# VHH binders against NADH-quinone oxidoreductase subunit I 1 (nuoI1), part 14

Target 1, 152 residues: NADH-quinone oxidoreductase subunit I 1 (nuoI1), of Koribacter versatilis (q1is57)
Amino acid sequence: MSIAPLLRKVFLIDLIKGLSITFKYQAPKDCQTEQYPQERPVITDRFRGQPMMKLGENGETLCIGCNLCALACPENLIAMKSDRDPVTKKKVMVTYVYDVSRCMFCGLCEEACPTQSLKLGTGYEMALYSREGMVLDRKVLEHRTAPEPYEK
Short names: E, the ipSAE of ESMFold2; O, the ipSAE of OpenDDE; V2, 0.75 times the mean of E and O plus 0.25 times the DockQ between their complexes.

## First folded at step 8 (VHH; framework vhh_8k46_1)

Design m5 (from f1 with D30S K65E F101W E108R; at its last look DockQ between E and O 0.81; V2 from the best seeds 0.00; counts 0 for: pae O 8.1 > 2)
Fold by ESMFold2, look of step 8:
Structure m5 (fold): chain B 152 residues (1-152), chain A 122 residues (1-122)
Amino acid sequence: as target 1 above (152 residues)
Amino acid sequence: AVQLQASGGGFVQPGGSLRLSCAASGFTFSDYYMGWFRQAPGKEREFVSAIDWSGGNTYYADSVEGRFTISRDNSKNTVYLQMNSLRAEDTATYYCAAGEWSLFKSERYDYWGQGTQVTVSS
């Protein structure tokens, strides 16, 4: 009946019905999202997070100074300097700079590295109050370790 | 003020051993590469050995490889050079140096010690 739809509009039944739906989902037990930072996700092996440089078992640098990671980076945020070892005549990486503030975490530098020295680790909590700390040097990259995965 | 004090030199017979040490002050030792250079009378200063800031990477001149060992102790702000199987050719004044980025070139090191004499003779 035409009178029934009018009464429904006058009493705002559709509005009240809509409000009741949102109200019943206010219980915390129905929340499907992770409540960061009290709840944290489990990070997979393929995650591309904080850059790091792996060291060998004796603490030796695996980087050979080839500059391939810098050439592969679309943001051109990697810079390195090399020096030649007088004994072997091979290049040795001396200075390495990674500007993580401009990094898009694409992983192209990791793929380009022939010795698997540079990798994007599992760290995702990288916020800082200044941009100066976002420029990582060799020391930071070589001593940074991925955090242990969180358990759910 | 930055100071590097080298010690441990002396007289030794061929085939003997010496340990040099270099105590550092006035800078953040763990941020610097440390190197050893030597200068024999009438010769230019020569690279001997270098070590990175963590001690994980060490470098040696061809003439001393296998006989000398460089190490560092960042808790004591000291770098060491263990010299074994010494030869008469190793006679020189040994200098320690600290630099931020160059490993092998003496002109690129920022701070230098006063040196310690090593004499190898029968």
Scores: ipSAE 0.044, ipTM 0.429, lowest interface PAE 7.3, mean pLDDT 79
Fold by OpenDDE, look of step 8:
Structure m5 (fold): chain B 152 residues (1-152), chain A 122 residues (1-122)
Amino acid sequence: as target 1 above (152 residues)
Amino acid sequence: AVQLQASGGGFVQPGGSLRLSCAASGFTFSDYYMGWFRQAPGKEREFVSAIDWSGGNTYYADSVEGRFTISRDNSKNTVYLQMNSLRAEDTATYYCAAGEWSLFKSERYDYWGQGTQVTVSS
């Protein structure tokens, strides 16, 4: 048995080499971690964040109460009630609930929406101290306020 | 205490116009749908019009579509019903109502105001 391998083990040469490499990449310049909130991520158009309901040009709802978004949700976090419009005889959405606390932001609900009413927006600062605030109703979804940026 | 105070009713000739107002207090006005219902003597209370929280969506009964216009001013906590081309059949007591998720059915409305009489008579 070559003494060399034994000596390498005894002196933990491989460990030291490994550690040296690890520490080499600990330099701040090599850090790829965003330092939130000082460094904010670049949000792309395809980002799936806070859900919202798009309105028409005149502020009308684009939701037709079809319930496809609720059915598409693997987490079953969407609940909707619809009623029949007495004038048009079409279904209209009356109530809408989206529990964002349970959302995995998969986008299936958005894809399922035939009118493109439901959209996962670019808002990502959704952290709250209570889950209650994460249950979004149609009012919140249709009247999305710009998220207040977190400041440290 | 929740209050819905309707005004603007009165006598008008056929073809005339009236504007009803309903002033709300005692609740967060912008969180509620606002609706108008009417009841004629010997008839059931019927839906006339409703408006959502921001005014983006409005709804009308078939009988008033194209003649009546509902609007709201959230800064004044007031909902309006502009009634044009009034007909004899529009004669009724008109009620203002508020509901968080209300549309066409009266049972969905949480708060009701006192009625204001509208009489269309030649």
Scores: ipSAE 0.015, ipTM 0.271, lowest interface PAE 8.1, mean pLDDT 86
ESMFold2 (binder alone), look of step 8: mean pLDDT 80; pTM 0.793

Design m6 (from f5 with A33Y; at its last look DockQ between E and O 0.08; V2 from the best seeds 0.00; counts 0 for: pae E 5.8 > 2, placed apart)
Fold by OpenDDE, look of step 8:
Structure m6 (fold): chain B 152 residues (1-152), chain A 122 residues (1-122)
Amino acid sequence: as target 1 above (152 residues)
Amino acid sequence: AVQLQASGGGFVQPGGSLRLSCAASGFTFDDYYMGWFRQAPGKEREFVSAIDWSGGNTYYADSVKGRFTISRDNSKNTVYLQMNSLRAEDTATYYCAAGTISLFKSEEYDYWGQGTQVTVSS
């Protein structure tokens, strides 16, 4: 027998049914949440994580000091200084700073880089207790290794 | 010859203020970020503050954040460190340095000035 609509409302049958369904899927087997660090996410190649500067095959910088990455950054967290090499007359990057603590990992800076020097890598375990370590300079960006995986 | 001449150090009571200056010569000042380091007796030299070439970005050690302010005047080739609310633990020899690659590591700075002593004592 179909319960009368009024009775269904009074007894909150639909709510109870809804809640029942919701709670049914709260079982651990149905949990979609990855339990870090025991369960680590599959990171794709397009993942935007730790910024780095790629070097050429001989260890040379690929950065041409164009400043496009800094201009593309909506957070203005990139600062660089460039100069012209007196011998080659080419523009060269002198210094570079990337404040990753303010980064929203949008990838605009990477897209703006004409030489693909600047890359958001797949590293994501960048948590630190101090902001100082999150301000990445040229030395860090060019030579930084992948973050050490966290283990509980 | 490259020179970094630091001045402004001295004796001050806790809670007092000092302003350090570092006058640079012998290199293209506005191509470098400028930094301040300090070394207390028996301790390692530690990063205090740095400022980029334009003055637009400043960096501070956690221990001095909110109390110290770094600035620069490129027209005068000078970097400044305003130190407020000084504490006994701020007692150290302060060094001015110029660099182009690394901000926080002293070994990566290209040029160093003479130290100026800051003593905070009641």
Scores: ipSAE 0.020, ipTM 0.394, lowest interface PAE 4.8, mean pLDDT 87
Fold by ESMFold2, look of step 8:
Structure m6 (fold): chain B 152 residues (1-152), chain A 122 residues (1-122)
Amino acid sequence: as target 1 above (152 residues)
Amino acid sequence: AVQLQASGGGFVQPGGSLRLSCAASGFTFDDYYMGWFRQAPGKEREFVSAIDWSGGNTYYADSVKGRFTISRDNSKNTVYLQMNSLRAEDTATYYCAAGTISLFKSEEYDYWGQGTQVTVSS
C-alpha cells in the first residue's frame, strides 16, 4: 500500500508547485499589463469611446438634424436643435449637446445615425474635474481627431 | 462692450463686386454663428448668408446663392461677405449679426452691427 500520494497531500506538494509557478512570474519583465499612462494601449477601430461627429470632405457637417440619435439613447443624453434652410426647406442641425458623464458607450446612437456622422471614437481619457466639462457641444464633437487605426 | 463693425459698402455698378467685412469684439467670436442680413428701405430685414463658428458650413438665401460667398477668420475675429455679380435688387443696408440659437431667424440673433450701405445702380 503506497503512502506516497498521501504524503504528497499532507506536505502540500501541489501547493508548492503552484507557488513555484507564481514565483516564476514575479519578475517585472513578465508583466502582461500596461503601465498606464506611460504605456498607452493601442485600440481597435471598433472601440466605443468618446463621441465625435465626423465631417465631410469639405469640412461640412454630415448631420441632417433627424434627432434619431437622441431617440435611440437609453439615458437621454443627447439634445439637438435644428433650423430649416430657407432654400432647401430641409433641417439643419444648429446645436448639439452630448452628456458623456452618463454615457454607457452602448453605441445605439451611432447605429441610429443615417449619415454616419455620430461615432463613438477611440478616446478613453474622459476624466474631468467638473461635470460641466463632460457636456460636449457641437464644436467639441466636430473638432475631435480621427482615431489611429490598430496596426499591431 | 460688444461691437460688430461692418464696413466695405459703397456704390457699385451692376455686375460689379464688393467685399463686406464685419469686425467683432467684446465676446468669444469662435463660439458664435455669424450672419449677414439686409434691409432695403420700406422692406423687412431679410436673411442673406450665415456661417458656422469654424467656417465649415455656409448658408445662403436663394436670391444670392452662387453670387455671394461668406467666410470668416477667427484669428482676426472678422466675418466677410464677398458679393459678386451685384444687381440692383441687392441695394440695401447690410447688417452682420452673431448668434448661438438660429442661423436664419433675425429675431434670434444676440448681437447686431450698425450696418453698411450697399448701392447698386448704373
Scores: ipSAE 0.122, ipTM 0.522, lowest interface PAE 5.8, mean pLDDT 77
ESMFold2 (binder alone), look of step 8: mean pLDDT 80; pTM 0.794

## First folded at step 9 (VHH; framework vhh_8k46_1)

Design p1 (from f1 with F101W; at its last look DockQ between E and O 0.59; V2 from the best seeds 0.00; counts 0 for: pae O 9.3 > 2)
Fold by OpenDDE, look of step 9:
Structure p1 (fold): chain B 152 residues (1-152), chain A 122 residues (1-122)
Amino acid sequence: as target 1 above (152 residues)
Amino acid sequence: AVQLQASGGGFVQPGGSLRLSCAASGFTFDDYYMGWFRQAPGKEREFVSAIDWSGGNTYYADSVKGRFTISRDNSKNTVYLQMNSLRAEDTATYYCAAGEWSLFKSEEYDYWGQGTQVTVSS
């Protein structure tokens, strides 16, 4: 039997129905939210996370000291120094600094890199107790490993 | 105290070979670039070779390219310079140096060892 429209309005039947449906799907079995850290997302290759520098096959740097990554960074968090190779007379990177604490992970620096040396990796658990650890140099960037997963 | 002890120098005939070693102590060895410089009598100190922290990158002066090879063993805190096809113009006092952010410039190196003499003569 259909309830009269006026009675439905007075008793807020539609509202109650809506709330009932909403709360029904709040059951744990119907939860669509990943419960970190027990549940972790599958990270894609295009994910922009932990910055790193890729090395060549022999462990050589792929960075050519062009400074394009630094210029592309809207936060201006990249700084580098370069010198000239005494043999080839080409510009080479000597020092590199990346302040990840100020990074918004936009990927513009990665896109700007002509040799694809600079990469935002798939690591996302980068929280530290001190900001000092967030200023990354070339040594850290060239030897980045997968971070230790956080456990509650 | 920081120490850089170089060895392996000596007398050799043109075309001969020498291997220099530099043993480091008093600092975290694998945090530093290691370099070799040389100074001949009446000449300025000049860059010879450098190697980065892990040994992945090596650098050479034009005058020694193809003849000298730099390497390091971080487990022994030692850097090496293999010198082949030695020439009379290679005669100099050779110095080992360490720098955290160093490459080609001597002023970038923080620590210096005592020189070892290399003499190339017939």
Scores: ipSAE 0.011, ipTM 0.259, lowest interface PAE 9.3, mean pLDDT 86
Fold by ESMFold2, look of step 9:
Structure p1 (fold): chain B 152 residues (1-152), chain A 122 residues (1-122)
Amino acid sequence: as target 1 above (152 residues)
Amino acid sequence: AVQLQASGGGFVQPGGSLRLSCAASGFTFDDYYMGWFRQAPGKEREFVSAIDWSGGNTYYADSVKGRFTISRDNSKNTVYLQMNSLRAEDTATYYCAAGEWSLFKSEEYDYWGQGTQVTVSS
């Protein structure tokens, strides 16, 4: 019969104790999270971000048209076309398509590339409103740059 | 409408030089490979040179390598072919072409110019 006042007191005391502990940790000096987008992470050299194709010293493509990256991709998201020079008999890569919309960033295509042309770069901000922009062609891949550093 | 206008041809003596130009309009020039082909009367059209969209890669037929230089200026929508040390066998009509899907096969190029005559004779 007199249980209700005690139960109400116990309920409120436990709640107030919990709120007191949580309120103590509200000070900004105790914040451990990165507050995106005002704070952005430092990206390491081994990060597997948005794909790019490295160019040689004189701006020439390093890709030889071997198709090994397409064969290595578990999602089959890479397609390329090459032509063979009828005089030299060497393959030349003409078109290259990389669909990042379903890419899992596993790095198998990077490992398969014999000339080290295809790389997963440091870009991580890839959101778009449509899937059509997620299909990257040779021009986009060869001219992709790392994101600018952000000042905290 | 798409137009490719080749110019710069003419008569020249063996060992001379010519510079061909091909001005483009009616399409996004930066997205296309550009190529030069030549055809003498009664002969098959043959590949001469090609350049990728940025100018970073250039390609030449074995018969012209070392003598001809291809370049492009995307700000002026123009591709150039500098022809040095010209020989009598270089006499032909030179055609410029633009394509998305091929560098070497003339039948796969999308747009063609009218051609400019180059004659090398003493």
Scores: ipSAE 0.074, ipTM 0.483, lowest interface PAE 6.8, mean pLDDT 79
ESMFold2 (binder alone), look of step 9: mean pLDDT 80; pTM 0.795

Design p2 (from f1 with E100T F101W; at its last look DockQ between E and O 0.39; V2 from the best seeds 0.00; counts 0 for: pae O 10.1 > 2)
Fold by ESMFold2, look of step 9:
Structure p2 (fold): chain B 152 residues (1-152), chain A 122 residues (1-122)
Amino acid sequence: as target 1 above (152 residues)
Amino acid sequence: AVQLQASGGGFVQPGGSLRLSCAASGFTFDDYYMGWFRQAPGKEREFVSAIDWSGGNTYYADSVKGRFTISRDNSKNTVYLQMNSLRAEDTATYYCAAGTWSLFKSEEYDYWGQGTQVTVSS
């Protein structure tokens, strides 16, 4: 008995017992993790991912040039330029810049948009090898599409 | 070298039609707004029409709305202005322009064509 506690400590019985328990969970049937990229999560509609600008049924821009999204952004990563149509005297958005590299995906710009043109979409795969590609213009924002559904 | 070549001008009777063309080269046509401006002798250059890079948004001066139609063909790097129901007041030199910063202000367009003369008289 007096020898047994020392022998148990010398041969690391508690360590081996613990390793055996952990090893039992190596079986694929017990794996709780999602194996990206072979397995990809299903993303809900309220996910705040890649920014996009919605277009109308005829492909027209819905943005009215109000600048409210730029004012709402805490990182100040949105810039736009508007002109006034000389006939209607209404603002027309001409250029729009969104720097995704500094975006924290808070959704405040989406909430500020009165026409619901700007939306944080469901895309989450945004990595690029350079920062320059992370600065999105109006053309890129308006042509984003929903990703294809993942199937098991 | 960047070039904008406007063509299709000429003489026409009141109520007639003309189609102006502006062929572009030396830049990425798909990334630019295209606009038409006109200038009569003794007057300032005025906005006529503009079209965005996709063709989904078109804009017209009030004096030409309903009579002129702007279009673009990005495969041919060309912008068109179809002018119908022409009036004597439409007589001017018509210029095409390309820009990224404005639709309506002539001073903010980057590239300009040489112009084509349109004369409407009986």
Scores: ipSAE 0.085, ipTM 0.503, lowest interface PAE 6.5, mean pLDDT 80
Fold by OpenDDE, look of step 9:
Structure p2 (fold): chain B 152 residues (1-152), chain A 122 residues (1-122)
Amino acid sequence: as target 1 above (152 residues)
Amino acid sequence: AVQLQASGGGFVQPGGSLRLSCAASGFTFDDYYMGWFRQAPGKEREFVSAIDWSGGNTYYADSVKGRFTISRDNSKNTVYLQMNSLRAEDTATYYCAAGTWSLFKSEEYDYWGQGTQVTVSS
């Protein structure tokens, strides 16, 4: 081995060169990473995030209790009970459960909904300290508000 | 033994109010829907109102919407039916029921209380 290669190894020249290149691109102008939570991504309308139920113009449910969303879910995280309204005799949703903790946000449930009642919204900050809060019922899904942005 | 004890019925004039109560015992109250049904003489038993386990959802027959309010207190194992603006057609025997599956179908209720008479007359 020539003295030069040995010296390069001893002084870790290649390592230093590598590090210098790496750190060169750490300049703010070259930063490609969004610094969450200070920087948040722009969320598109097609983003599949927080599940919700849309309501009609008069605040009525658009869900017809058809159970297609539950059947479409690969994770089987949706449970629904339906019944017939005693007056109108129409099928209605009685109970609805969506376990978001098991959701992979595929959107198949949304696509399966004939009335477009069920939607994956643009919310993505859904972390909770308790799993119980991740089991969403009709009340939660129909009346969800935008969560407070996470701040460190 | 399972018991559903209804109370609060009586005589009232049209436009008056009554509050029915149903005290439950002998089963896990929080696991059940609670419903109210009524039966007038010569008529079939009909759905009046129901409430789910937590009280988050309430249901009413069209004939009582806006006049009746169902609620429950799980700490007391009791379901209530506040009846306002009572009409002659509200005269019936009212029954409290507990179920685990459906809110509207009487056959889906597992337990029934004794009826309490409500009479609306001038």
Scores: ipSAE 0.000, ipTM 0.247, lowest interface PAE 10.1, mean pLDDT 86
ESMFold2 (binder alone), look of step 9: mean pLDDT 79; pTM 0.791

Design p3 (from p2 with D30E K65E; at its last look DockQ between E and O 0.66; V2 from the best seeds 0.00; counts 0 for: pae E 8.4 > 2)
Fold by OpenDDE, look of step 9:
Structure p3 (fold): chain B 152 residues (1-152), chain A 122 residues (1-122)
Amino acid sequence: as target 1 above (152 residues)
Amino acid sequence: AVQLQASGGGFVQPGGSLRLSCAASGFTFEDYYMGWFRQAPGKEREFVSAIDWSGGNTYYADSVEGRFTISRDNSKNTVYLQMNSLRAEDTATYYCAAGTWSLFKSEEYDYWGQGTQVTVSS
C-alpha cells in the first residue's frame, strides 16, 4: 500500500529508508574496504607515486639537463645542475635533487620532461623515519628498485 | 693540486657558537656542491650539511636543523658552517667535502679536506 505523500514526509519515511539501506551495507560481509597491508590496491600505470629516473637500454641517462621539470614544479622542490658535453656540446645533467617530502604528486614535472626520463612510479609505501631519506639525489632516482612491500 | 683547508674548530661550551670555514683550491669551485661531514670517535662519518652551486639550496641533517647554517662565497672559493646552540653531541672532527653526484653519502664526494676538531664541553 502506498503511503500518502504527506504522511511520508511527516514520518520521514524516505529518510528512514535511506538510513536503512546505508546501515544494511555496513555489515562486514558487505565491506568494500581493503584491509591494508593484507590487502593492497591494484595500482594503475598512471599512478603518481615514487619519483624515479628512467635509464636507457645501456644504462645511460635519458635526462638532457633542460631543467623543465624544475620549472614546472609548483613546490620548487627540484634542483639540478647541467654542463656542456665537451665532445657533443650538448647540455647534460650532472646533479639532480628531488625533495619528495614536499611533493604533492601532481605530475607536472613528469609531464614537462621531454625525454620522459622523470617518472612518478607506482610505489606508494614511502614512509620514512627521517626527512633526510626523502631528499632524493641522482643516484637514488636512477637506481631505484621496486620497494619492499610493507608487512605488519 | 686539489686542496680543501678547513678552519674554525675549537673548544666551546654548550650553547656556544663556532664558525667553520673551508677554503678550496685546485678545482672549479662553482661546479661543485659543498658539504660538511663529521665523525665522532667510535662512530661512523655522518652527513651534517650541504649547499648547492649557487647557494640557492641548502640541506641539513635532522640533528642540526635550525642550529647550523651553511653558506658559500664563490668569489673566495670558501664554504662556511655557522654552528649555533652547540651541544655535547656535536663534538666531532668536521670535514669539508666537494661533490657532483650524491649529497648525503660520504663515499660519493670527490674531494675531502683535513678535519677540524670541534669540542663542546662544559
Scores: ipSAE 0.108, ipTM 0.526, lowest interface PAE 2.8, mean pLDDT 88
Fold by ESMFold2, look of step 9:
Structure p3 (fold): chain B 152 residues (1-152), chain A 122 residues (1-122)
Amino acid sequence: as target 1 above (152 residues)
Amino acid sequence: AVQLQASGGGFVQPGGSLRLSCAASGFTFEDYYMGWFRQAPGKEREFVSAIDWSGGNTYYADSVEGRFTISRDNSKNTVYLQMNSLRAEDTATYYCAAGTWSLFKSEEYDYWGQGTQVTVSS
């Protein structure tokens, strides 16, 4: 009987001791996680984020219409159409569609591109309330730049 | 001259079905996305559906997904929109369009049809 009150005391002491351990780590200065969105990670050049298509120095499209990126994509997210320029007889990319909603950011399409036109950039804030914005066309891909990493 | 001729509209009761057709001429049909847009009185033209040049990828507005089916026949230069389970809010003029730059933005489509009226009412 004298053990039952002691056990109850030990239970309460153990509970308070556990709470005090958690409580001493409540101060914001002791938080080791990044507090998104007030604190944002620095994004390196190796990051595989939202896709983009690089343009040449005169704004011309670097894509040659080889379809290698579409063949490399394991999710089959890329569709493109090329046409042969009647003057030069070379393929010219006409349309390009990239469905980011199912993209796993593996980078295989980037590695397959022979002209270094397609790149997975550093953009990571891609959430939308609809799928319409997640199907990227040529215009969006060619004018997209990675957002700069946030400082802090 | 480029022509897109939409047809198949009409009056239908709620829950009914219609099939729209859009016959194309004057351009290389298999090189274009085909899309359907609609405009109700007093509203901006809105996206309904689109299909890539081969028919392998189809796209739908959230409001019509599961009810509408887009298809194309490149041998006949025709795109179709099967509209099932029609609702009163689907009442609008439906336009077909052909483009190469965007699937969803009406201002970036190259060629437009005349439109066909769809009215869903008891």
Scores: ipSAE 0.012, ipTM 0.158, lowest interface PAE 8.4, mean pLDDT 77
ESMFold2 (binder alone), look of step 9: mean pLDDT 79; pTM 0.791

Design p4 (from p2 with S54R; at its last look DockQ between E and O 0.09; V2 from the best seeds 0.00; counts 0 for: pae O 6.7 > 2, placed apart)
Fold by OpenDDE, look of step 9:
Structure p4 (fold): chain B 152 residues (1-152), chain A 122 residues (1-122)
Amino acid sequence: as target 1 above (152 residues)
Amino acid sequence: AVQLQASGGGFVQPGGSLRLSCAASGFTFDDYYMGWFRQAPGKEREFVSAIDWRGGNTYYADSVKGRFTISRDNSKNTVYLQMNSLRAEDTATYYCAAGTWSLFKSEEYDYWGQGTQVTVSS
């Protein structure tokens, strides 16, 4: 081995050169990485995140109990029961369960909803310490707001 | 009249098993979620387990997951709770409940049975 190549290895010249290049691009002006949670991404309207149920103008449910969302879900994480209103004879949703812990956020359930009642919102910070909080019922879905942003 | 009759409680050693039963009458059984709740002295009533109308989906509190199994027989209007690997912390009065709205909140259940005492002690 030539002395020169050996010296380069001993002094780690190639490593230092590599590190120098890497660190050169660590300057804030050259940073292309969002520094979460200090920096948060801009979430688009079509983002598929936190599931919720939209309500009508008078606070009424838009769900017609058709069960299409449940059928569209490849993970079968939606369960609902419907009944017929004795007065109007219309099908109405009685109970609704959405297990978000099993959700892959594909949006098929949203697309399947003929009344656009079910929506995947813009919330993405949904981590919880208990799985119980991940099984969402009708009441939770209808009253769900954007989650509190995570802070260190 | 609506009635939920719970049974199967008793004394058991840690690591033991019990099977609770709740017989329902006075309402359309298969129209309801059936749930089990428990309340220890000085503590709030807490969710234990629930099962949907036909037994297709089951739900458990994290503290009992893997140890308890809920089931129902709609032909008998009965819901069951198999409790295995019982711990001292499982000591409580257990209540059977029927509901149509929410699974985990006791205030959302429509009908309640009488409590059955479960005591886990060496």
Scores: ipSAE 0.019, ipTM 0.345, lowest interface PAE 6.7, mean pLDDT 87
Fold by ESMFold2, look of step 9:
Structure p4 (fold): chain B 152 residues (1-152), chain A 122 residues (1-122)
Amino acid sequence: as target 1 above (152 residues)
Amino acid sequence: AVQLQASGGGFVQPGGSLRLSCAASGFTFDDYYMGWFRQAPGKEREFVSAIDWRGGNTYYADSVKGRFTISRDNSKNTVYLQMNSLRAEDTATYYCAAGTWSLFKSEEYDYWGQGTQVTVSS
């Protein structure tokens, strides 16, 4: 046994060495993290964030009332009501409810939508103080806009 | 209290035009579908036209398609029905209505106006 390994153990050299390494990285220039909210991540198009419903160029609803999104949802958080147009006999979506509080953002509803009306957008700042505001209706989904993506 | 005030009715000759207005108060107009229904004295109330809350989707009964145009102005809380090429069978009391549960079924609309009379006669 050498005295050098014992002295390193007794005087906690490995601990002090570790502390000096962490102290070396105290300068703000060495920070690897993004400091929310001053620094925000770049969000790609494939991000699965807050749900929204796309509208056509004329502001018309693209949803055809097929209920496929509700059937695809594993949490069963989507409900819709449709009426049949007595002239065309086609379904028209009237009421749409999306409970974001139980949403796991899997994207299965988006993949099920045949008209690409329902989409999980790029918004990620969805915290609320109450659950009542997390049940979204058709108006909220159709008027919802994602925050401007952060790009630098 | 909720009020729907329809106006713009009157007497007009066949082929004439009228513009109906329905001013709403007492509820959040932006959250409601708006519809026009009509009822002749010896008949059931029938669907005429409907418009969604944004105005992007409009619907018409087959008998009025191409002649009537529905629109809404959410800043004025008002829905309009432009009636062109009027016929004698269009004579009825026209009612505006607001609802959230149906576009086409009169029994499922939540609020109703008192109506405005439209008479098309020689």
Scores: ipSAE 0.113, ipTM 0.535, lowest interface PAE 5.8, mean pLDDT 80
ESMFold2 (binder alone), look of step 9: mean pLDDT 80; pTM 0.798

